# Ledger of designs, part 1: VH-VL binders against FYVE, RhoGEF and PH domain-containing protein 5 (Fgd5)

Every score and structure here is a prediction.

Target 1, 194 residues: FYVE, RhoGEF and PH domain-containing protein 5 (Fgd5), of Mus musculus (Mouse) (q80uz0r647to840)
Amino acid sequence: RALVIAQELLSSEKAYVQMLQHLSLDFHGAVLRALENVEQEGREPLAQEELRQGLRELPAICDLHQGILESLEQRLGDCGEGQPQVADIFLAREQEFEHHAAHILQFDRYLGLLAESCLLSPRLATTVREFEQSSQGGGQSMKHRMLRVVQRLFQYQVLLTDYLNNLCPDSAEYDNTQSALTLISKVTDRANES
Positions, changes and structure headers below are counted from each chain's first letter, unless a header gives other numbers; antibody chains are not in Kabat numbers.
F, E and O are the ipSAE of ESMFold2-Fast, ESMFold2 and OpenDDE, as the mean of both directions, binder to target and target to binder. V2 is 0.75 times the mean of E and O plus 0.25 times the DockQ between their complexes.
Where letters were taken out, [cut] stands.
Atom coordinates printed by the task and the answers are left out, and those that the model quotes come from them; centres of patches stay.

## First folded at step 1 (VH-VL)

Design b1 (framework fv_bexmarilimab; at its last look DockQ between E and O 0.04; V2 from the best seeds 0.00; counts 0 for: pae O 10.1 > 2, placed apart)
Fold by OpenDDE, look of step 2:
Structure b1 (fold): chain C 194 residues (1-194), chain A 120 residues (1-120), chain B 108 residues (1-108)
Amino acid sequence: as target 1 above (194 residues)
Amino acid sequence: QVTLKESGPTLVKPTQTLTLTCSFSGFSLSTSGVGIGWIRQPPGKALEWLAHIYWDDDKRYNPALKSRLTISKDTSKNQVVLTMTNMDPVDTATYYCAHEYDWGSYFDYWGQGTLVTVSS
Amino acid sequence: EIVLTQSPGTLSLSPGERATLSCTASQSVSSSYLHWYQQKPGKAPKLLIYAASSLQSGVPSRFSGSGSGTDYTLTISSLQPEDFATYYCQQYGSSPLTFGQGTKLEIK
């Protein structure tokens, strides 16, 4: 049962990373280009820089989960039908999860800045619109797509909890999974506070 | 099927201007997210990015060569033109145009390239 | 600009062997904007991997990419005769767009 849950973790991570790549590539990159155009026009340079800083978390978060995915694929590929070891994948990346925390804390602010910037820059507005209308995004708003990043942490809580419940309590993986849950919880707590 | 083809002079004299045309099919430069980039490669050397143009006529240039480069598009003809002024023998290279996926900033389709030799 | 340094410069291996190619960036690059190309003599480059680890359509599964930050790797699990070529990494996480100097994979 633990293996099945780990496999679900892997499959969901794969889908999530694809979404993140789309978000990072199609949105972040395009927005940065659009912002360069706005900067050339001499419009709201400070606000734009703040927006850039806020959005910088997206590529970082993408990198984080890309690494998680790679590790999951390796671990589950190696274990066969044996006991998987996946908890340490999260623990090893504790510092990288700070990007999620930053994302959560800055979420409302950079969305507001983005909205304001779109009002000032038709190019940026068009860029955002085109991204939102893209087939890969299912037509969801930028805000909803950005929220998916936060939601993934809660999914980790659910999956890892289920994973934990199917581990031997005397196993090292059990202890590590508890630690991983604690790590994720620290980040999600910030989401709840916002 | 996506295809790109470079055309222009294969021999240029020093100080002259090189004009290359990229003709493409299988896609439109009016499509959001589409770009065309130019990359060159001296014989036996690495790839060097020159410039690219996007569907919305936004342009990017290699800063080291920006003063010499001009890129433009004719969407109706499915063509992109690159001009490079003050050519020098050091500019001898195979010049490629390539389809760029703008959102990922990678080149997924390439022309066959055209060798441009700068010589007196 | 971000300088991409590839290593080794030349890699000599036999068919069936595993190849590991490195690309090191002078600055951190988002994995989303790190890509790999294959180039054979007299031919245009071909996209292999985009976004550090995503396999381009039509590329054999023996190719894989990994890495983050400043360190990226292209791996060929079991070399085929047609895999002997020059490989380039490329970034556009920061302007200007840059390529690595390339790794030549030659037959031993």
Scores: ipSAE 0.007, ipTM 0.563, lowest interface PAE 10.1, mean pLDDT 89
Fold by ESMFold2-Fast, scan of step 1:
Parts: sequence; C-alpha cells; structure tokens
Structure b1 (fold): chain C 194 residues (1-194), chain A 120 residues (1-120), chain B 108 residues (1-108)
Amino acid sequence: as target 1 above (194 residues)
Amino acid sequence: QVTLKESGPTLVKPTQTLTLTCSFSGFSLSTSGVGIGWIRQPPGKALEWLAHIYWDDDKRYNPALKSRLTISKDTSKNQVVLTMTNMDPVDTATYYCAHEYDWGSYFDYWGQGTLVTVSS
Amino acid sequence: EIVLTQSPGTLSLSPGERATLSCTASQSVSSSYLHWYQQKPGKAPKLLIYAASSLQSGVPSRFSGSGSGTDYTLTISSLQPEDFATYYCQQYGSSPLTFGQGTKLEIK
C-alpha cells in the first residue's frame, strides 16, 4: 500500500522533471545566450544582471527535482517489496524548497526586468517571443509555466498524505512523513502568497 | 534529412592559415534556434569546442583560441566558414561541424569530419 | 572554465551487464545544459542524452541519464555489442562550452 503510493510519487516526479527540463531548455538557455550577446556589445547590463540572477533559479528548481527523482529511484530500488523510506528525501532539501518559494514570490518583478531588458536587446526580445510561441498549450506564458511548480507542491501534499495514512503510526517513517508534510505545506503556503 | 559535410585542405604547413567550409542541407541558418558549431579532436584525444554561429549571426569563440578564429555564414549558399590562423603541428586534428540546437546548446547532427594534418 | 572529469577512464564489461559512467564538474552546472554523446571508432559523435536525462529520438531505452549540480551519470542497462564506444559528457551551463575527456567502454 505505502509502496504503491511511493511508486506513484516516483512516476509523477519523472514526468515533472521532463517538463522542467523542457522549460529550462526553451527559456533559460536562450535568455542566457541573449544576455551574453548584450554584454559583449558593451551595453550597461544592470537590469540584465539582476534578471540573470533571478532566472538562474529556473535551472536550480530543475536540479532540485532531478535530485529528488534520483533519490526516489535509489530508495525504491533498494527496498524492493519492503517498507519505503522516502520522507527524509524532502526533509534533506528543506532549505532548497524555502529558497525556491521565495523566488516564486519575485516572479512578477523578474518579468518586469525581462521586459526592460528586451528594450536594450533585439536578440532577447526575439528570444522571449519565440519561447512563448513555442510553448505547448497554444502560447502559454512563462507565468503559466511557473504555476506548474506551485501545482507540484500541492500534488506532494496529496501523495504524502495518502502515504502517511498507509504507514504504521509507531514507525520512524510515519514521524518523518508528518515532518515532510509540515515542510511542504509551509512551502506551498509561502509560494501561493499574493 | 539533416546533413553536414566539412571541406578544406587536408595538409597545412606551420604558420599557414586554415580555412574550412561546412556545407549543409535539410535546415536553414535563418531559422530561429538554429546554429552551427565547430569542434575538433586530435588523434586519440578528447573533443574541443572551437566556435559557433547562430541564426541571428551571433558568434562565440573558445577564449583559448579566439585571437586565431573567425567564423562566418553565407545563408544563400547554406555554408559556414571557419578560419584559423598561424597553424601549428599541435593543431593536427579531425575537424567537425555540427548542427546546434540553440535553446539547449547541444549538437544533434554532425558532419563526418575532415582530418587536417599540420606538418612541414 | 568548467572542467568535466569522467570516470572510469576505461570500462570492460560483458554483454548483458549494466554500465555506469560518471561525469563530475569542477563547479555546479544546471542539468538543462549537461549532455551525453557516443563516439564509435572512426566516426563522428552521436547525441544520446540531452538535459541530463532526456533521450534523443532513436536512442534505445536501455540508455538513461541522471544527476544534478556537479555529479552526473550515464547508465546503460543490459549492454549490447554495438555499445562499444567512447562516451563524452558536455556542458554549456557556463561559457566556454566544454567536453569531458571521455570514458572508453570495451565489451569482452
């Protein structure tokens, strides 16, 4: 029972990481190269440097979830038909989750900086337009793609709650899962602030 | 079908300039997200990136070799040209051109390579 | 520049065995810009995996990639004779674009 839910967590994490990789390739890579072009042209990149620092969080979010995926694969491979131990995978990444929740709250500001930088770089303006035109779902904006990050946090709450309900209340995994749920709930609330 | 082919001299003397041409088909260098990179490999050694050029004429060079390299494109001929000055025996290598996906910065289709030997 | 160090330098394995190849970066690289190539003797490299874990079209499912930060892995389950080759990792999370030194896979 608990193992089945843990396997669902793994399967959904694989799909989520694929989406994040596509988002990173379509946007961050193109933007990074466009920003390098402006710097080589000797233009003043104050807004662009802040934008670059903010946007580097997109690949970092991808890296966080790639790490979770790898940990889940190892743990579930090692346990076979035994009791899974997955809650500490989330607890070990508490600081990363907290950091990314803070980044999401600044997303509208980064979009404003991006618009400003597009005025200084025709390549960057073209890159942003091409990114949005190439998006699956008929031109979904970068903002809509970031909402998928918040949606994954809600999915973690559902999956971890089901997982908890299928664990022995006296086990260490039960206690750790309660702690993981508390962490994910806190991060979700913070990320979902106005 | 995407195809690329390198052409140029197979033997170059020390201090001479090497000019290599990449001729391609199956795509256009005016298409957004498309680039061409040049990578070399000395016999028995690892791959070394040299330069790339993109659909918007953006050009990047390996800093270690930048003073010796020039890359240009002719979209009407479907060609990219790489020029490398002051050739030395250590520059003996197989030179590849490859189609680059700009958004991910990876090379999904490669030419067969051309071996350039630098000797007196 | 980011140096990519691949290990082991050479792997000798039998058909049917699992191969695990490592790529370690001298500083953190986004998984979105870590890619793997296969090169057979006398031939040009072939893209296997892009963005650390995405299989290139036409690549058999026995190939998989994983990793983040500084540590990346290419895995080949149930090795086939045609998998004899040298494997290279490549990054462009930071300029200049660099390749690892390669891992040579020998099938006995």
Scores: ipSAE 0.006, ipTM 0.563, lowest interface PAE 9.7, mean pLDDT 82
Fold by ESMFold2, look of step 2:
Structure b1 (fold): chain C 194 residues (1-194), chain A 120 residues (1-120), chain B 108 residues (1-108)
Amino acid sequence: as target 1 above (194 residues)
Amino acid sequence: QVTLKESGPTLVKPTQTLTLTCSFSGFSLSTSGVGIGWIRQPPGKALEWLAHIYWDDDKRYNPALKSRLTISKDTSKNQVVLTMTNMDPVDTATYYCAHEYDWGSYFDYWGQGTLVTVSS
Amino acid sequence: EIVLTQSPGTLSLSPGERATLSCTASQSVSSSYLHWYQQKPGKAPKLLIYAASSLQSGVPSRFSGSGSGTDYTLTISSLQPEDFATYYCQQYGSSPLTFGQGTKLEIK
């Protein structure tokens, strides 16, 4: 049972890294170029700079999750001997993950900044629309993909909770999973307290 | 364990409307990123994508068939429904529903399929 | 729309041989969105390879995928009796989602 949930964690991470690579390679570059060519007399310079800063973090976020994926593939590639061991993959990246998780949560706000900027700049709106048409693999809009970036953290919380409930309580993996869940919950709890 | 099962009529007459239901377990359509797709396969021929629907009710249809297709979901019942209007003998095929994540763009779990025959 | 052309249409080989199956796209496809399925008679397709080269869980290591742009390949290094089936490639890097017409791998 725990192995099935660990395998779902792996399969969903594969898809997430694929999406991040698309965003990191294509979208962030196109938006940054469009922002440099926009003449917006009424736009707050800080708001545009904030959007640029958020997009510059995307390659580092992609690298973090590529590392998580590689470790998951190694641990689950030789399946079936017994209880899986995946929780330490998150714990080994605790400080980096907390930093990038904070930036991932900011993508929701960047979505708002992008939408507002598109209303004020036809060039930017055209650039985003053209990118969505050229990269609509999987049938999802760019806004939908950006929302998925944020929601991955909550999906980890759900998956690790299900995983924990299917582990032997006396195992080291149980303890490690509790610690990993605490790590992830710290950021998500702060984002949802209101 | 992820399972999907297609149900509906196996014989329809030309011009009738086909309604198929995908019932599934082992996952929820309320889970972010989850989707269900419909694919058909005429006997002895290749696979053809029809439509898919995602957890947030985003829907996509094969443009060649879009005017004839409607897809909907009932998240609380773990069901997805596909409706195809104006059936013709060329629509005779095995119809599959399949699970996907919107990030991956591939179908990792499939139902058994149901053969639908369209004849006078 | 992107047309995927598979070759050969039928491949006749013996157990123990290496099988090489080709999938050619009418336009460039990101390898992240090129996938392979196996289908046995009377059964639903089964995912083998996603993103051109990544093995789905539970798929034997004798299966491998490679390619980029318009040209993709599925390789089975040493055929087993259970590998005789029809194989399909699929893309969704661009709408609509399309499948190749299939390669039937049969025993010689």
Scores: ipSAE 0.006, ipTM 0.555, lowest interface PAE 9.9, mean pLDDT 81
ESMFold2 (binder alone), look of step 2: mean pLDDT 94; pTM 0.950

Design b10 (framework fv_bexmarilimab)
Fold by ESMFold2-Fast, scan of step 1:
Structure b10 (fold): chain C 194 residues (1-194), chain A 122 residues (1-122), chain B 108 residues (1-108)
Amino acid sequence: as target 1 above (194 residues)
Amino acid sequence: QVTLKESGPTLVKPTQTLTLTCSFSGFSLSTSGVGIGWIRQPPGKALEWLAHIYWDDDKRYNPALKSRLTISKDTSKNQVVLTMTNMDPVDTATYYCARESLFYDDYAMDVWGQGTLVTVSS
Amino acid sequence: EIVLTQSPGTLSLSPGERATLSCRASQSVSSSYLAWYQQKPGKAPKLLIYAASSLQSGVPSRFSGSGSGTDYTLTISSLQPEDFATYYCQQYYSYPLTFGQGTKLEIK
């Protein structure tokens, strides 16, 4: 049962990384290019400075989760039908999670800044629309995609709690999972405060 | 451990085309947020930005020189090539390539090549 | 295009003194996109400060940057002999990327 939950953690991480890669590689670059074109025309949209700062964090967040995905793939491949060992994957990345918590807190604010910037830039609005229409993720709006950055931390908390409840209380993995949950809960609590 | 090095002709005749290659190691131009720019400096003068190319093949050119410049990359060879047409003696300068990160470390141009002096004369 | 004007053109000081170098932009620049470079004769420029105030790894703590909007400053708190060089500010806020004309820091 613990293995089934660990496999769900892996499959959901794959979907999340694909979404982050689209935001980081395709959308982020296109948005920055559109914003630079507006500035080259002598326009300086008031909402853009904070939006750029927030979007600049996406590649690093993507790298963090790509690393988690690769570690999960290796661990679950190595254990077969045995007992999974995944909690230390999160514990090894404690500093990265704590660093990104500060930036993740701003993502809801960045959605408002993006919407405001689209009103000032037809090029940016077109870029956002094209990204939404071309996406392979069931046509979810840009708002829903960006909110997944905050929601993934909350999803980790749910999945790791279910995982913990299906582990032997005397195991090292149980202790490590409690520590990982404490870390993720701390980061999630910070991410929910505006 | 990141290095960049410029290569190409050191002497060019007026009206000819200049082709410079930037060879780099220690990073990949397939890495999201990374770009390579070309900057020149005439003897005793200030730095002038020429062109940039990014991981996603986005290309930016100095409008003053746009019609004369072409930038391209070969990610598999770790090379960026700049071509500048119709060279004139006023284009005599040391030409540099430099790495820029837009996303990861938020650096302007953190690593530069040693530069190559290109003299334009008959 | 954003024009960066550096002042003074030449600054003559002695080792141990504080140097203050100015960079003024023709229009507002986000502080997140202003850098300072040091260049010694025959060498490539070296990044000192990025995002107006962030010190590049390996750069001595005597270097600091400040400013916002159109006015930016590079400060060297106590000049060392190796600090006598030409300093350039650069904006990477909008294309074309532009550099100031440089301030030459020379020994008195």
Scores: ipSAE 0.000, ipTM 0.457, lowest interface PAE 15.2, mean pLDDT 80

Design b11 (framework fv_bexmarilimab)
Fold by ESMFold2-Fast, scan of step 1:
Structure b11 (fold): chain C 194 residues (1-194), chain A 120 residues (1-120), chain B 108 residues (1-108)
Amino acid sequence: as target 1 above (194 residues)
Amino acid sequence: QVTLKESGPTLVKPTQTLTLTCSFSGFSLSTSGVGIGWIRQPPGKALEWLAHIYWDDDKRYNPALKSRLTISKDTSKNQVVLTMTNMDPVDTATYYCAHGYSYGWAFDIWGQGTLVTVSS
Amino acid sequence: EIVLTQSPGTLSLSPGERATLSCRASQSVSSSYLAWYQQKPGKAPKLLIYAASSLQSGVPSRFSGSGSGTDYTLTISSLQPEDFATYYCQQYYSYPLTFGQGTKLEIK
């Protein structure tokens, strides 16, 4: 039962990483190029510079989740006979989660800056619309795609809670899962305060 | 506790190059979102922004002075260096380095400043 | 570049009075990108307000900022002796970053 829930964590992480790759690698690069063109014209608002600064965080967030995905694939690929052990994957990345929590708290500000920048730059507005209309984006607004970063933390809470409830209370994995759940809860609580 | 301090020559002759170093503590320029700016103030005049550098080595310069300015960082030493070429008496000013973050360059912590006089 | 004009150039008041300092931009700026600084003789500037109205940590609550578009105000509700200094506004909406020419607050 625990294995089934761990496998659901893996499959949902794979889907999430695919969305993050589109947002972080394709959208981020295109937006930065659009903002650089405005800067070269000597007319860039600092709203666009602050947005550029915030967007530079997306590759690091993508790298974090790519690492989680690869670790989950490795652990669950080898877990035929034994109890799955996945909680330490999150605990090993505690500092990265805490770092990203700080930036997630700024996402409301960054979304406002994106909206403002689109009003000031037809090029940026076109870039945002093109990514919103892409097949990989499923027609969702950029706001919805960026807020999926926060939504993933809530999904972790649900999945890890269900996982915990299907573990032996005497196991090391049970203790580690409680610690991971505490970490994710702490990060999610900070994001909710934003 | 965040602190910054400027160092460099106090007297520069016209046409010479000025090199100023900002040494800081209490934060790392490896931290995402962090940057250091340089601002100067001629005696009795307003503040003038010169340049800034981000944690990822992205650099911005005042367009009026861009051809004369170079900003660089040494993250391992906690230092940012500003170089300004072809100094003129009108460049006489107190030069400050200051910390900036996600507030889009409102400068929250400043060095004490160093007075640079340009005279023959 | 965006020019910031502060008024008055000098403001003479007594302790306990309310001070109102103005900063006007030559072009509309977003209120999210306006800051106020206090500078005492021989000292570096100190950040008081960022994003037009957000009080910097450690700054007394008697300081407040307001405004939008081209017209911004710094208010000190009840002047203390240590508040007599020069005040600068700064925009960080557009490059180059620019500061106002300053308002000197002096004891009457």
Scores: ipSAE 0.000, ipTM 0.465, lowest interface PAE 14.9, mean pLDDT 81

Design b2 (framework fv_bexmarilimab; at its last look DockQ between E and O 0.06; V2 from the best seeds 0.00; counts 0 for: pae E 8.3 > 2, placed apart)
Fold by ESMFold2, look of step 2:
Structure b2 (fold): chain C 194 residues (1-194), chain A 119 residues (1-119), chain B 108 residues (1-108)
Amino acid sequence: as target 1 above (194 residues)
Amino acid sequence: QVTLKESGPTLVKPTQTLTLTCSFSGFSLSTSGVGIGWIRQPPGKALEWLAHIYWDDDKRYNPALKSRLTISKDTSKNQVVLTMTNMDPVDTATYYCARDEWGDYFDYWGQGTLVTVSS
Amino acid sequence: EIVLTQSPGTLSLSPGERATLSCTASQSVSSSYLHWYQQKPGKAPKLLIYAASSLQSGVPSRFSGSGSGTDYTLTISSLQPEDFATYYCQQYGSSPLTFGQGTKLEIK
């Protein structure tokens, strides 16, 4: 049963990476481009520079999860005979999960900056609205899209807990999975503390 | 059925101005996120980006060539026009127009048109 | 300007072999902004992979992409006769939009 849960981790990671790529590539690229045009037209870029900095976390989060997906595909692509080994994939990337922590801690701040910037820039407001309405935008608000970035960490907690419960307690994979859960929990706990 | 096609002169003399038209079908430049880019490729050499125009009339140019380039669109005719001034034999290349949608990568390309610059 | 350097310049392989093509950026580029194209002689380029690892619709699953930062890789797991072509990487993480110089994949 552990293999089935590991394969669910892989399949859900594929879907998550696709969502991140559309968000990071299509939406935030268009927003950054809109901000560059405002600067070119001589408008003062006060709140827009802070927003630009906050938006850069999404490409980094996308890079993290592309790495996780690559490793999961490599590890599970051989049909996964015996007990699967996937927990080290998360442990190897502990520092990279800081991008998620930064996103969680700054989330409300960046949503506020985006809203303020849209009031000051009709072009930016149009870009956001049109992306939200497009087929690539999926009809969801910017707020809901940003929240889905965080949702994956809670899904990891569920999946890795189920995985752990189906491993031999004496195995190295059991210990590594417990460590991976601790890693993920530290990131999510920082949101609850702030 | 997205298609793009480049048209314009195949022979141009040095110092003349080149005007190329990209005619497309299966999509509209009024659709949010849509853009048309121009890319050229000298014979046997790598691809070089020239310019972009987007649904909201935002325009971007390769800074190395910006003083020589003008891009415009006619949404009602499904056309994009590129003008390049002061042509030189080193500008001999195949010129492509290509579509992007929100990503600044090109999912559909025209067949290309070879433009030769010689006396 | 971000320079993309592709390696090797020419790669000679036989059908059925695994091909690995490298693209190295002069400075870090988010994988979201790194893309791959295939070009056959006399034809326009064709998009294969966008955002480093996502396959474009209609592209066979033997193609895959990976990488981050400055180092990106295109892999063809089992070469078919139709895969012998020139491959380009492209970025727009920073203006201007740039392409690599290409890797020519030849039949050996």
Scores: ipSAE 0.017, ipTM 0.619, lowest interface PAE 8.3, mean pLDDT 83
Fold by OpenDDE, look of step 2:
Structure b2 (fold): chain C 194 residues (1-194), chain A 119 residues (1-119), chain B 108 residues (1-108)
Amino acid sequence: as target 1 above (194 residues)
Amino acid sequence: QVTLKESGPTLVKPTQTLTLTCSFSGFSLSTSGVGIGWIRQPPGKALEWLAHIYWDDDKRYNPALKSRLTISKDTSKNQVVLTMTNMDPVDTATYYCARDEWGDYFDYWGQGTLVTVSS
Amino acid sequence: EIVLTQSPGTLSLSPGERATLSCTASQSVSSSYLHWYQQKPGKAPKLLIYAASSLQSGVPSRFSGSGSGTDYTLTISSLQPEDFATYYCQQYGSSPLTFGQGTKLEIK
């Protein structure tokens, strides 16, 4: 049962990384290019810089999860039908999860800034609209897609909890999984407070 | 506990307007990421998406039916209203409202209400 | 719009057997936006799988989902009597949100 849950973790991570790559590579890049034009117009440079800083978390988060995915693939590919070792994948990346924390804390702010900037720059507005109408996630707004970044943390809580419940309590993996859950909870708590 | 319930007329005449209300509990439409979708299903046929409304009042419509559809919410009452104009017998179906979690799938559904369009 | 085609239209199997249901998209859909539902006669659909392979809470582990791009699969490892129903895939990778035409799983 624990292995099955770990496999679900892997499969869902693949899907998430695919979505996240679209945000990181296409949205982030396009918006930054558009923002350069806004700056040339001399409009609210400080606000634009703040927006850029907020959006910088996307590539970092993408890198984090790409690493998680690679590690999961390796661990689950090697364990066969044995006990997987996946909890340490999260623990080893504790510092990187600070990007998620930053994303959560700044979420409303940078979305607000983005909205304001779109009002001031038709080019930026068009860029955002085109992204929202893209073939990947085209039915969802940019806000919704950005929220999926937060959603994944909650999915981790669910998956790791289920995983924990199917581990031997005397195992090292059990203890590590508890630690991983604590780590994720620290970040999701911030989301719930927002 | 999350619950949704559809209410409205079960019989509509052709060319009339259908108004359905989705009443829900166990969650709030003020919560970020939450939406309500309407889906219909003609007897013995597949599901068809109609419209969505989200916590931020963003509205999405099936392009094929957009001209006939209006969706609105009253967050304070935990209600979402769907209006569909110019009803036709082909619009006879069970109409569902459902919670859209994170904007792309429906994790909770109402029981559905059968709406028959007949003269 | 993205058309989801499910196959087979009807699947007749016995309890204990393995069921494999296919959902093919007319265009590539991110696995994040492909979902599966179960519907029994006279009842509302029930979410089974979200994001192609994630089990909804309360769904038995005999259900699993896989796939990517245009091809997705729902698998039931060992059919139980309560599993005989109609199954729908759904996407929202692109507007409009669409459902497959369904696969009816009936008892042989």
Scores: ipSAE 0.304, ipTM 0.768, lowest interface PAE 2.2, mean pLDDT 90
Fold by ESMFold2-Fast, scan of step 1:
Structure b2 (fold): chain C 194 residues (1-194), chain A 119 residues (1-119), chain B 108 residues (1-108)
Amino acid sequence: as target 1 above (194 residues)
Amino acid sequence: QVTLKESGPTLVKPTQTLTLTCSFSGFSLSTSGVGIGWIRQPPGKALEWLAHIYWDDDKRYNPALKSRLTISKDTSKNQVVLTMTNMDPVDTATYYCARDEWGDYFDYWGQGTLVTVSS
Amino acid sequence: EIVLTQSPGTLSLSPGERATLSCTASQSVSSSYLHWYQQKPGKAPKLLIYAASSLQSGVPSRFSGSGSGTDYTLTISSLQPEDFATYYCQQYGSSPLTFGQGTKLEIK
């Protein structure tokens, strides 16, 4: 049973990384290019520089989850039908998760700055609108995609709890999973308190 | 489906200007997120990006070659044109045009056209 | 300018074997901006993997990509005869867009 839950963690992580890549690669690149063009025209408010710097941080979240995905693929590929060992994947990234929580709080602010910048730049507003309407955007708003980022942390909590309940209490993996859950709960609590 | 094809002279003399046209079908360069890049490859060497033009008429150039390059589009004809001035024998290469959509990676490529620069 | 260094320059393997190709960046590149192409002699490059790990539609599942920061890998789990080609990595995390020098995969 534990293996089935670990496989669900892997498959859902793969889908999540795909979504993050579209945000980080497709939308982010176009938005940064639009902002750079505003700067070149001498029209940039200082608030747009803060937005530009904040958006360049989005790839770091993608890199964190890409690393988790790769580690999950390796661990579950190697174990076959044996005992999965996935909890330390999260523990090895404790510092990144703590940084990630703080960064989610910043992105609520960045979404506000993006909305404000769209009022000042018709080019940026068109880029944002057209991306949201595209197939890559899936007709979903930026707020919906940021909600998915927060929801992934809650999903980790649910999946790791289910995983823990299907492990032998005497195992090292049980202890490591409890530690991973503690870490994810701290990150989730910080995000909710924003 | 999506196709791109390069056209232009295959032989250019030193100091002359090269003009290459990328003709495409199956998509429009007025579609949001779509861009066309030019990449060259000297015989037996690596790929080198030259220039890019996007649906919103944003233009980007390789800084090493910027003074020699001009890229433009004619959306009504489904064409992108690259002009490169002051050709030299070291510019001998196969020139490709390629499409990207939102990601600045190239999902469809033309067949390439070999341009030889010699007297 | 970000320089991409691919290793090995040439990799000689037999059909059925696993191939592992490396791409190292001179400075950190987000995985979102690293992509892989396959090029056969006399042909244009073909996109295999975008954003380090996303498989392009129509590309066989034996191809996979991984990596972050400065170190990226393309893996072919079980080589088929049609896989012997030159492979290039590409970044656009920083202007100008650059390609690696390529790894040639040849039949042993």
Scores: ipSAE 0.047, ipTM 0.626, lowest interface PAE 6.2, mean pLDDT 84
ESMFold2 (binder alone), look of step 2: mean pLDDT 93; pTM 0.944

